# Designs tried in a protein design chat: miniprotein binders against q9bqp7. Part 266

Target 1, 240 residues: q9bqp7
Amino acid sequence: VPQNWFPIFNPERSDKPNASDPSVPLKIPLQRNVIPSVTRVLQQTMTKQQVFLLERWKQRMILELGEDGFKEYTSNVFLQGKRFHEALESILSPQETLKERDENLLKSGYIESVQHILKDVSGVRALESAVQHETLNYIGLLDCVAEYQGKLCVIDWKTSEKPKPFIQSTFDNPLQVVAYMGAMNHDTNYSFQVQCGLIVVAYKDGSPAHPHFMDAELCSQYWTKWLLRLEEYTEKKKNQ
Key: E = the ipSAE of ESMFold2; O = the ipSAE of OpenDDE; V2 = 0.75 times the mean of E and O plus 0.25 times the DockQ between their complexes.

## First folded at step 23 (miniprotein)

Design xh8 (at its last look DockQ between E and O 0.92; V2 from the best seeds 0.00; counts 0 for: pae O 1.9 > 1.5)
Fold by ESMFold2, look of step 23:
Structure xh8 (fold): chain B 240 residues (1-240), chain A 88 residues (1-88)
Amino acid sequence: as target 1 above (240 residues)
Amino acid sequence: SPERLEEIIRKLEEAVKLFEEGKMEEALEILWEVMQELIELIEETGDPELYEILIRVIDAWDLIDEGRPEEAIRILEEAIRRLEELIE
């Protein structure tokens, strides 16, 4: 277990946001270059299986597309992901200032893919908002905090060209969610906490997205794994 | 080592049973562990047969994600037989 355990939840905070808050979601600006990000920590502590799978995938893609074709492919996938997140921020924002632009953003299979999930999402509290764990010293940018089927969740949106019906096939995504959750719960910019998580995997062809709900118990299990990855990162950085 | 191969076989047999029972998530967690053990053995031995077995485990995982568990089970059963032959 982690040597420097720290709780994911904050007993000084309510897990039920009161109605006194304004309807505008929080959007705390990200301040990078000060402390490591969640994604940096995870990238630097990849498991042997993750390294093997990534290298095998790269080799197969380069064989099919060539090196230049692979670089173009990955650039396009990255762009599609950016557009997907932009569209979701627009859809979930209470402000409706760009209706014509919103319709163009809605012209993707990924947006079609998540429509059935969005029907269960309400009470948006934060959108594309920075979090910082002031004690454990890491930062992140969470996608969304909202109610999913009546449970307040940190929601992470992912795109995939292959089906991910099981949370195990999302690899490090649950660690991202709980890292953001733990940071938010101990960030002085937020007055409430969240105890549940949701990973939504959307598909390019418009097939129904797969939701992966994480209750408090499951979040605590993944939080332990996150702390181990953070310890591994910190130990490597100390030795460099 | 034969003992490590026997452990991998036992884990794969457990995963197959869990897939047959429809307990996909528990079985996938076992496959993840099996992949780690196979990678470590490949690094230590350089045995190309273990590499091929690893590829079959990965293919079985993909088939589970695609909703084709019967094909995944057959691939894993073949992997078990090939591991048993390595023990002789």
Scores: ipSAE 0.764, ipTM 0.922, lowest interface PAE 0.8, mean pLDDT 89
Fold by OpenDDE base, look of step 23:
Structure xh8 (fold): chain B 240 residues (1-240), chain A 88 residues (1-88)
Amino acid sequence: as target 1 above (240 residues)
Amino acid sequence: SPERLEEIIRKLEEAVKLFEEGKMEEALEILWEVMQELIELIEETGDPELYEILIRVIDAWDLIDEGRPEEAIRILEEAIRRLEELIE
């Protein structure tokens, strides 16, 4: 049990959008401060298993591609991911804010992959928006807050070259999602709360993306795990 | 310790059973635990056989992700046999 328990959901907030919710998705800029990001917390508190798997993967890739090839590969993966997120932001943004859709950004296997998911996405409330949990002292940048199949979710878009049909195969992604949920639910910049999460794994070859829906119960379970990771991070920093 | 290896075997057998029942998610959770236990044992003992077993468990995980559960089960069964041989 976490020593510093804090609820993921805010009882003071309504799940219902206030009628005053702006028609335009929120985009709060991330202020890089002394406050750790969700990503940083997760990276610094990786399990021995995760470290082992990543190192093994890295060594295999270096063996296959060489050091320079591996660097190029990682750079390309990063770029593809970035372009994918940019394309999604463009797609999910209201038409009035549509910067000239670079048609080239829309012509990706990843975008094709998520088309069936996008059909079930509506009511976009935030895109690439910063969240801060003041009490727990962490920040993050969430990809999307929208309704998926009528349920308001924090949506996290992921790219993969390999199938990830099970949520367990997404490792820390569920923790990231619930961290964003918990922060948003207690961030004064947001007037609403979310009770669900969604991880969407998009595939480069355009095969149908896997949606990993997280209901309130599952979110609560991962929230406990997140709190433990956050405590571990905090303790590690005190000892440095 | 033999007791730790027996526990790992038990978990792997449970995972195999769960896979056969189509409970992939639950089985993967158990495999994750097994990986942790194996890593700890490897850190303590430096046993190369345990390392090879760990690799097989990881390979089985990858096969599950690839939608090849039958092949994953075969690998896990082999891992169990190899662990049993270490206890004998």
Scores: ipSAE 0.298, ipTM 0.703, lowest interface PAE 1.9, mean pLDDT 89
ESMFold2 (binder alone), look of step 23: mean pLDDT 90; pTM 0.900

Design xh9 (at its last look DockQ between E and O 0.95; V2 from the best seeds 0.84)
Fold by OpenDDE base, look of step 23:
Structure xh9 (fold): chain B 240 residues (1-240), chain A 88 residues (1-88)
Amino acid sequence: as target 1 above (240 residues)
Amino acid sequence: SPERLEEIIRKLEEAVKLFEEGEMEEALEILWEVMEELIELIEETGDPELYEILIRVIDAWDLIDEGRPEEAIRILEEAIRRLEELIE
């Protein structure tokens, strides 16, 4: 049990959009401060399993590609991910804010992969928006807040070259999602709360993406795990 | 310790059963725990056999992700046999 328990959901907030919700998705800029990001917390508190898997993968890739080839590969993966997120932001943004859609950004296997998911996405409330949990003292940049199949979700878009049909295969992604949920639900910049999460794993070859829907119960379970990771991070920083 | 290996065997047997029942997610959770326990034992003992078993568990996970549960189960059953041989 976490020593510093804090609820993921805010009882003072309504799940219903206030009629005053702007038609334009929120895009709160991330202020890089002394406050750790969700990503940083997760990276610094990786499990033994994750560390092992990552190191094994790295060694295998270096053996196959060489050191320079591996660097190039990792750079390309990063770039592809970035382009994918940019394309999604463009797709999900209101038409009035549509910068000239670089048609080239839309011509990706990843975008093709998520088409069936996008059909079920509506009511976009936030895109690439910063969240801060003041009490728990962490920040993050969430990809999207929207309705998926009529349920308001924090949506996290991921790219993979390998199938991830099960949520367990997404490792820390559920923790990231609930961290963003918990922060948003207690961030004064947001007037609403979310009770669901969605991880979408997009594939480079255009095969149908896997949606991993997280209901309120599952979110609560992962929230506990997130709190433990956050505590571990905090303790590590005190001892440095 | 033999007791730790027996616990790993028990968990793997449970995971195999769950995979056979189609409870993939729950089975993967158990495999995750098994990986942790194996890593810890490897760190303590440096036993190369345990390392190979760990690799097989990881391979089984990958096969599950690929939609090949029957092959994953076979690998896990072999891992169990190898662990049993270490206890004997």
Scores: ipSAE 0.844, ipTM 0.937, lowest interface PAE 0.6, mean pLDDT 93
Fold by ESMFold2, look of step 23:
Structure xh9 (fold): chain B 240 residues (1-240), chain A 88 residues (1-88)
Amino acid sequence: as target 1 above (240 residues)
Amino acid sequence: SPERLEEIIRKLEEAVKLFEEGEMEEALEILWEVMEELIELIEETGDPELYEILIRVIDAWDLIDEGRPEEAIRILEEAIRRLEELIE
């Protein structure tokens, strides 16, 4: 239990749209800041299990590939993820992207993997958009806010070489989602609230992606864990 | 510390039961806790047998994700037996 619990939803903020035209998704630019990002907080507060798994994975990869081979492998994985996100942003903004589509970008197995999920996505409100929690003082860059099967969600897109049928195997990703939700709900750039999350794990071979829907109750449970990680981060910085 | 090893055994037995019942999510949460305790014991003792047991717990998790729970259960049952040998 965190020392200072704080709600994920902001009941004092208006839930009605302003005069803006919702046909164009929000894309708030990320600003250079001294306040920590969600990913920095999570990286600085990894659990013993996460550290062990990461170090074991690194050592096994270096033994197989060598240090240069490992660097090349990780660079390629990062590039594949970046291209996957670019393709999804393009697909979810079809009017602007129809004239700029890179056919090579759309031919990945990861894109095929998510097609059945995309059929259930509508009402896109934000794409690749910065969020800031003005009270708890952290920032992030969320992938997407849209309706999934009729529920407004913060959606996080993930690539994986291994199957992830259970949310427990996505480790810190649920914390990342709820941190973005909390930030968005307390960010004056956004005039709406979100209480659900979705993690979509896509596969290189095109097999069906695993969606991990997070209803409000599950989000509340992970929000408590996020607050603990943020407290831990803050305590570490007091000792610097 | 036989009390700590006995608690790990109890948790692994509960996880095996949950896997047999198809309650994968709850069982995985228990395995995560078991991994933490094993890592702490390894840091305190340097015991290579505990390291090997930790690797088996990780392998069982991977097998669950791959849809191979019967193999995961067998690995966890062997891990339990090896822990019992450490207690004698």
Scores: ipSAE 0.764, ipTM 0.920, lowest interface PAE 0.8, mean pLDDT 88
ESMFold2 (binder alone), look of step 23: mean pLDDT 90; pTM 0.900

Design yl1 (at its last fold request DockQ between E and O 0.79; V2 from the best seeds 0.78)
Fold by ESMFold2, look of step 24:
Structure yl1 (fold): chain B 240 residues (1-240), chain A 94 residues (1-94)
Amino acid sequence: as target 1 above (240 residues)
Amino acid sequence: SREELFERIFDLIEKGDYEEALRLLREYIEKYPDNPLALYLVADILFDLGRPEEARKVLERAKELAKKTGDPDLIEYVELLERLIERLLEELKK
């Protein structure tokens, strides 16, 4: 139970598109400020178990691969994720032209993995866009706001080497989505709100991606969990 | 206070006090034999103690149980340790 409950939705803000379409998806620049990011909050509120197991996993990976091998492994995983997000932004952006290098990204297993999902995505409203919750004092950079199967969603794209067929397998990803959603719904840079979320987990081998749809009720349930993590973060920094 | 017990076990492992960590883990497993995290930690300690045959035996049970939970991180940790144990056992055959 959060001490400082705050609603995820803004009842005074329109949830329906007007008659005129936006000509270009929003891309609000990330302003440099001191307030914490969603990912920082989540990273700093990991349980002692998760911290221990992550450190142990790192030690074991280094034992398997060597220090240089592990560094190369982590760099490659990061680059795969970065290239996947770049490719998706290019595919979904009406103004970007793909270069020859970008065409190679379009032929990856991850892009093949999401093709069936992209067929159901339309009406892109925002891409790689900053959100800020002025009242709760946090910031984020959301991947996409678009319609999925007729429902306007905050969409988060993830790469994974392990199958994640259930939303519970994605751990903190639903918290990211609702944190971005809550921030967007109360950010003066946006004139509309979003009540649904989508997590799309793509696979390197091209296997069909797993979509994890979050309706408004499910988003509200995860919002409560996000508020608890934000409170925990605040208490940690207060007592530091 | 299961959470407090495991935090104590983690601290013991980090300090290298493996015998006390094993004592606590074995006592816990006697009461709760189907906990894959506890079994994984036993195998992990046994591997560091140079007892890979015993570690392999415990880890087989941990792997089976971890797959039932659907926890992809725990599955990854178990599979990584399994590869390390098998490599050490293969090395010792030479």
Scores: ipSAE 0.733, ipTM 0.943, lowest interface PAE 0.7, mean pLDDT 86
Fold by OpenDDE base, fold request of step 25:
Structure yl1 (fold): chain B 240 residues (1-240), chain A 94 residues (1-94)
Amino acid sequence: as target 1 above (240 residues)
Amino acid sequence: SREELFERIFDLIEKGDYEEALRLLREYIEKYPDNPLALYLVADILFDLGRPEEARKVLERAKELAKKTGDPDLIEYVELLERLIERLLEELKK
């Protein structure tokens, strides 16, 4: 049980969009402060097994590709992810804010992969927007807040070359999603609450993406795990 | 605990004490023969010890089990090691 329990949902906020919700998605800039990001917390609280296997994988990849080859590989993976998120932001943004759509960004297997998911996405409330949990003292940059099949969700878009048909195969992604939810639900910059999460795994080959929907119950379960990770992070930082 | 044992094994591998790591892994596998991670680690150590034929044999079983568990990361690790083993075996045949 977390020592510092905090609710994921804010009882003072309603899920009902106020009629005054701007038609334009929120895009709050991330302020780089001393406050740890969700990603940093998760990375610093990986299990010894995860750390070991990841380091081992890196060493083996360097053995296969060489040091320069591995750098190129990692750079390409990062770039592909970045381009995918940029393309999604462009697609999900209102037409009036469409800077010159680089048509080349839209021609990707990942974009093809998510087309069937995008059909069920509507009511975009936020895109690439910063969230801060003031009490728990963490920040994050969420990909999207929108309705998926009529349910308001924090949506996290992931790229993969490998099938991830199960939510368990997404490792810490569920924790990331609920961390963003909890922060958003208590961030004063947001007037609404989210009770659901969605992880979308997009595939490079254009095969149909896997949606992993997280209802309020599942979100609450992962929220407890997130709080434990956050506590572990805090303890580790006190000992440094 | 299982976690403590594996942590000890990881520490041994990092220190280069492969023989003791293998001993602990083998003991674990005797009790839990269908653990794909343990089998993978055995194969990985055998590879580092220059025993690629033995590594291949163990890794085949690890691969089968990893696919059954559906752990995509472990599958990736197995496939990577498989490629490295095959490369080494090809080099040793020249």
Scores: ipSAE 0.817, ipTM 0.962, lowest interface PAE 0.5, mean pLDDT 92
ESMFold2, look of step 23: ipSAE 0.723; ipTM 0.939
ESMFold2 (binder alone), look of step 23: mean pLDDT 84; pTM 0.818
OpenDDE base, look of step 23: ipSAE 0.802; ipTM 0.955
ESMFold2 (binder alone), look of step 24: mean pLDDT 84; pTM 0.816
OpenDDE base, look of step 24: ipSAE 0.804; ipTM 0.955
ESMFold2, fold request of step 25: ipSAE 0.711, 0.715, 0.728; ipTM 0.938, 0.939, 0.942
ESMFold2 (binder alone), fold request of step 25: mean pLDDT 85, 85, 84; pTM 0.823, 0.824, 0.820
OpenDDE base, fold request of step 25: ipSAE 0.812, 0.811; ipTM 0.962, 0.962

Design yl10 (at its last read DockQ between E and O 0.50; V2 from the best seeds 0.70)
Fold by ESMFold2, look of step 24:
Structure yl10 (fold): chain B 240 residues (1-240), chain A 94 residues (1-94)
Amino acid sequence: as target 1 above (240 residues)
Amino acid sequence: SEEELFERIFELIEKGDYEEALRLLREYIEKYPDNPLALYLVADILFDLGRPEEARKVLERAKELAKKTGDPDLIEYVELLERLIERLLEELKK
């Protein structure tokens, strides 16, 4: 259990944004900080098993592909993810038209994979936007805040070459979502809060993406786990 | 605890003390025969020891179990090792 519990939701904020909200999604820029990012906290608090298996996997991939082949593989995976996020930001932005978009971005299997999800997404409030938890001192860059099937969510888009039909298959992704949510709910750049999350896993072959909806109760459960990881991170840095 | 046992096994593998790592893994598997991680680690060690026929046999069971868990990382580790084992078996036949 965390020693220093802090609430994920802000009682002074409504989950019902007012009608005068801006029509253009928020995009708060990242700033240089000494405080850790969500992804750094999660990477630095991996279990000994996770660290061992990841290193073993790298060794085996290098054996299969060679060092140059492995570097090319990882670069291509990163580029595919970057292009996917760029395409989604373009699709979800009201200021861009289809003609102004790179047609190669729109013709990926990943974009085909999420089409059925995008039909249920509306009311986009934020895209690729920085969040900072002023009290717990961590930062992040969330992908999207929008309504999914009528529920305002922090939405995280993931690419995968392998099916992930269960939320347990997404490992730390729920922690990422709730960390962004908690930060946004306590960030003075935002006037509203969000109590639900959505993880969308898109597939390279265009197979229908898997949505993983997280209601407020599930978010609270994962929030406790996030606080433990943040506490563990703080302890490790204190001992360095 | 189980966590402490596997941490010890990981340390032994990293040091290259494969004989002791295998001994601990085989004792664990006798008690818990359907653990896909333990079976994967046995196959992984056997591959490095140049014993790919034994590795293949163990890995077939690990693969079956890993797919039932839905752990995509373990499935990927198993499938990667399977490809490497098959490559080694082909090379040894030359």
Scores: ipSAE 0.733, ipTM 0.943, lowest interface PAE 0.7, mean pLDDT 86
Fold by OpenDDE base, last read:
Structure yl10 (fold): chain B 240 residues (1-240), chain A 94 residues (1-94)
Amino acid sequence: as target 1 above (240 residues)
Amino acid sequence: SEEELFERIFELIEKGDYEEALRLLREYIEKYPDNPLALYLVADILFDLGRPEEARKVLERAKELAKKTGDPDLIEYVELLERLIERLLEELKK
């Protein structure tokens, strides 16, 4: 059990978006501060097994591709992910704010992969928006807050070259989603609450993306795990 | 615990004590023969030891088991190591 328990849901906020919610998705810029990001917390609290296997993978990839080849590979993966998120932001943004859609950004296997998910996405409330949990002292940049199949969700878009048909195969992504949810639910910049999460794994080859829906119960379970990771991070930083 | 055992194995591998790591892994596999991670680690060490034929045999089993578990990351690690083993075997035939 976490020593510093904090609820994921804010009892002072209504679950229903107020009718007065702006028609334009929120886009709060991430402020550079001393507060750790969700990503940093998760990275610094990986298990020894995870750290070991990732390092071994890197070494083996360098053996396969060479150092320069691996750098190129990593850069390409990063660029593809970035372009995918930019394309999604463009697609999910209101039509009036759509700058000239770079049609080239929309021509990707990843975009093709998520088409069936996008059909079920509506009521976009936030895109690429910063969240801060003031009490728990962490920040994050969430990809999207929208309705998926009529349920308001924190949506996290992931790119993969490999099938991830199970939520367990997404590793720390559920923790990231609930961390963003918990922060948003207590961030004064947001007037509404979210109770569900969605992880979407998009595939490079255009194969149908896998949606991993997280109900309020599952979110609460992962929230406990997130709090433990945050405590571990905090303890590690005090000992440095 | 299993976790503590694997942590020790990881430390041994990082230190280059491959023989002790292999011993511990083999003892583990005797008790738990269907653990794909343990089999992968054996194959990985055998590869580093320049024993690619043995590595290939172990890795084939690891791959089958990894596919059954549906762990995509382990499958990726296995497939990467397979390619490396095949490359090494080709180089040794020259």
Scores: ipSAE 0.814, ipTM 0.962, lowest interface PAE 0.5, mean pLDDT 91
ESMFold2, look of step 23: ipSAE 0.732; ipTM 0.944
ESMFold2 (binder alone), look of step 23: mean pLDDT 85; pTM 0.813
OpenDDE base, look of step 23: ipSAE 0.777; ipTM 0.952
ESMFold2 (binder alone), look of step 24: mean pLDDT 85; pTM 0.823
OpenDDE base, look of step 24: ipSAE 0.777; ipTM 0.952
ESMFold2, fold request of step 25: ipSAE 0.718, 0.718, 0.720; ipTM 0.941, 0.942, 0.939
ESMFold2 (binder alone), fold request of step 25: mean pLDDT 85, 85, 85; pTM 0.831, 0.828, 0.830
OpenDDE base, fold request of step 25: ipSAE 0.813, 0.813, 0.813; ipTM 0.962, 0.962, 0.962
ESMFold2, last read: ipSAE 0.726, 0.728, 0.724; ipTM 0.941, 0.945, 0.942
ESMFold2 (binder alone), last read: mean pLDDT 85, 85, 85; pTM 0.808, 0.829, 0.829
OpenDDE base, last read: ipSAE 0.812, 0.813; ipTM 0.962, 0.962

Design yl11 (at its last look DockQ between E and O 0.59; V2 from the best seeds 0.70)
Fold by ESMFold2, look of step 23:
Structure yl11 (fold): chain B 240 residues (1-240), chain A 94 residues (1-94)
Amino acid sequence: as target 1 above (240 residues)
Amino acid sequence: SREELFERIFELIEKGDYEEALRLLREYIEKYPDNPLALYLVADILFDLGRPEEARKVLERAKELAKKTGDPSLIEYVELLERLIERLLEELKK
């Protein structure tokens, strides 16, 4: 249980669209800051088991692929993720024309994988947008805020080579979503709030992506776990 | 506790004290024979000790149990080690 609880939702904010909402999704720039990012907090508070298994996995991958092969593998995974997010931002942006986009960027298994999800996405409110929790003092860069099947969600896009492991902690994906949600709900750059989350896992071979919907209750449960990770991070930094 | 025991096991593996790590793991498996992480770690150590036939046998059981749990990270760790074990066994036949 966190020692200093703080609410994920802001009762002074609406989760309903305003008539004056901008027609272009918000894209708040990420500012250089001393305040830790969500991903840094999560990386520095991994369990000892998670750290051990990740390092062991790296050793085994190097044994399988060689050092150069592993470097190429990790670089390729990073590049594919970057291109996937760039393609989705382009697709979801109302000011981007399909004719101005790189066709090679749009021709990927990952984009094919999410097509059935995109049919249910509407009302895009933010894309690749910075969030800052003014009280808890952390920052993040969320992928997307949009309606999914009629519910406004913080949406996080993940890539996977199926069937292959994520190198990042797989238990941390919901924590990342709720951390962004909590930050957005208490960030003065935003006039609305979001109470639901969606994690979409896309596959390189184009297989249908797997959505994971998080209602408000589930988000609240993961928010408690996020607060514990943030407390752990803070205590570690006090000893440094 | 279980968490403290496995933290000790991880430390032993990192230091290369494989015989003590195996002793602790085998004691744990006596009490909890269906733990896929414990079985994976035994197979992982046996592979490093140059005992791939023994590692393969243990890993087959770990793979079966890992699929029941549905943990995608553990499944991938098991499958990666399986590929390495099979490569070593094929090399030793030459």
Scores: ipSAE 0.690, ipTM 0.928, lowest interface PAE 0.8, mean pLDDT 85
Fold by OpenDDE base, look of step 23:
Structure yl11 (fold): chain B 240 residues (1-240), chain A 94 residues (1-94)
Amino acid sequence: as target 1 above (240 residues)
Amino acid sequence: SREELFERIFELIEKGDYEEALRLLREYIEKYPDNPLALYLVADILFDLGRPEEARKVLERAKELAKKTGDPSLIEYVELLERLIERLLEELKK
């Protein structure tokens, strides 16, 4: 049980989108502060097993690809992810804010992969927007807040070359999503609350993306795990 | 605990004490024969020891079990090691 329990949901906020919701998605810039990001917390609180296996994987990848090959691989993975997010932001942004759509960004297997998911996405409230949890003292940059199949969700877009049909296969992504939810629900920059999460795993080959929907109950379960990770991070930092 | 044992095994592997790591893993597998992680680690160590045929045999079992558990990370690690083993075996045949 977390020592510092904090609710994921804010009882003071309405679950109903206010009719006055801006037609334009929120895009709050991330301020580089001493405050840890969700990603940093998760990375620094990996289990010894996870760290070991990841390091072994890197060593084996270097053995397979060479050092330069592995650097190139890593760079390509990062670039592909970045381009995918940029493309999605462009697609989900209102037409009036569309900078010249680099048509080349839209020509990806990942974009093809998510087309069926995008059909069920509406009511975009935020895109690439910073969230801060003031009480728990962490920040994050969420990909998207929108309605998926009529339910308001924090949506996290992921790229993969391999199928991830199960939510468990997404590692710490569920923790990331609920961390963003909890922060957003208590961030004064947002007037609404989210109760659901969605992880979308897009595939390079254009095969249909896997949506991993997280209902309020599942979000609450992962929230507890997130709080434990955050506490662990905080303790580690005190000892440094 | 299981966690403590694996942590010790990891430390041994990092130090290059593969024989002791293998001993501990084998003892663990005797008790828990269907653990894909343990089998993977055995195969990984055997690979580093230059015993690719043995590594392959153990890894095949690890792969089967990993697929059953649905752990995608372990499957990826297994597949990578499998490629490396095959490459080494090909080199040894020349």
Scores: ipSAE 0.779, ipTM 0.949, lowest interface PAE 0.6, mean pLDDT 91
ESMFold2 (binder alone), look of step 23: mean pLDDT 84; pTM 0.810

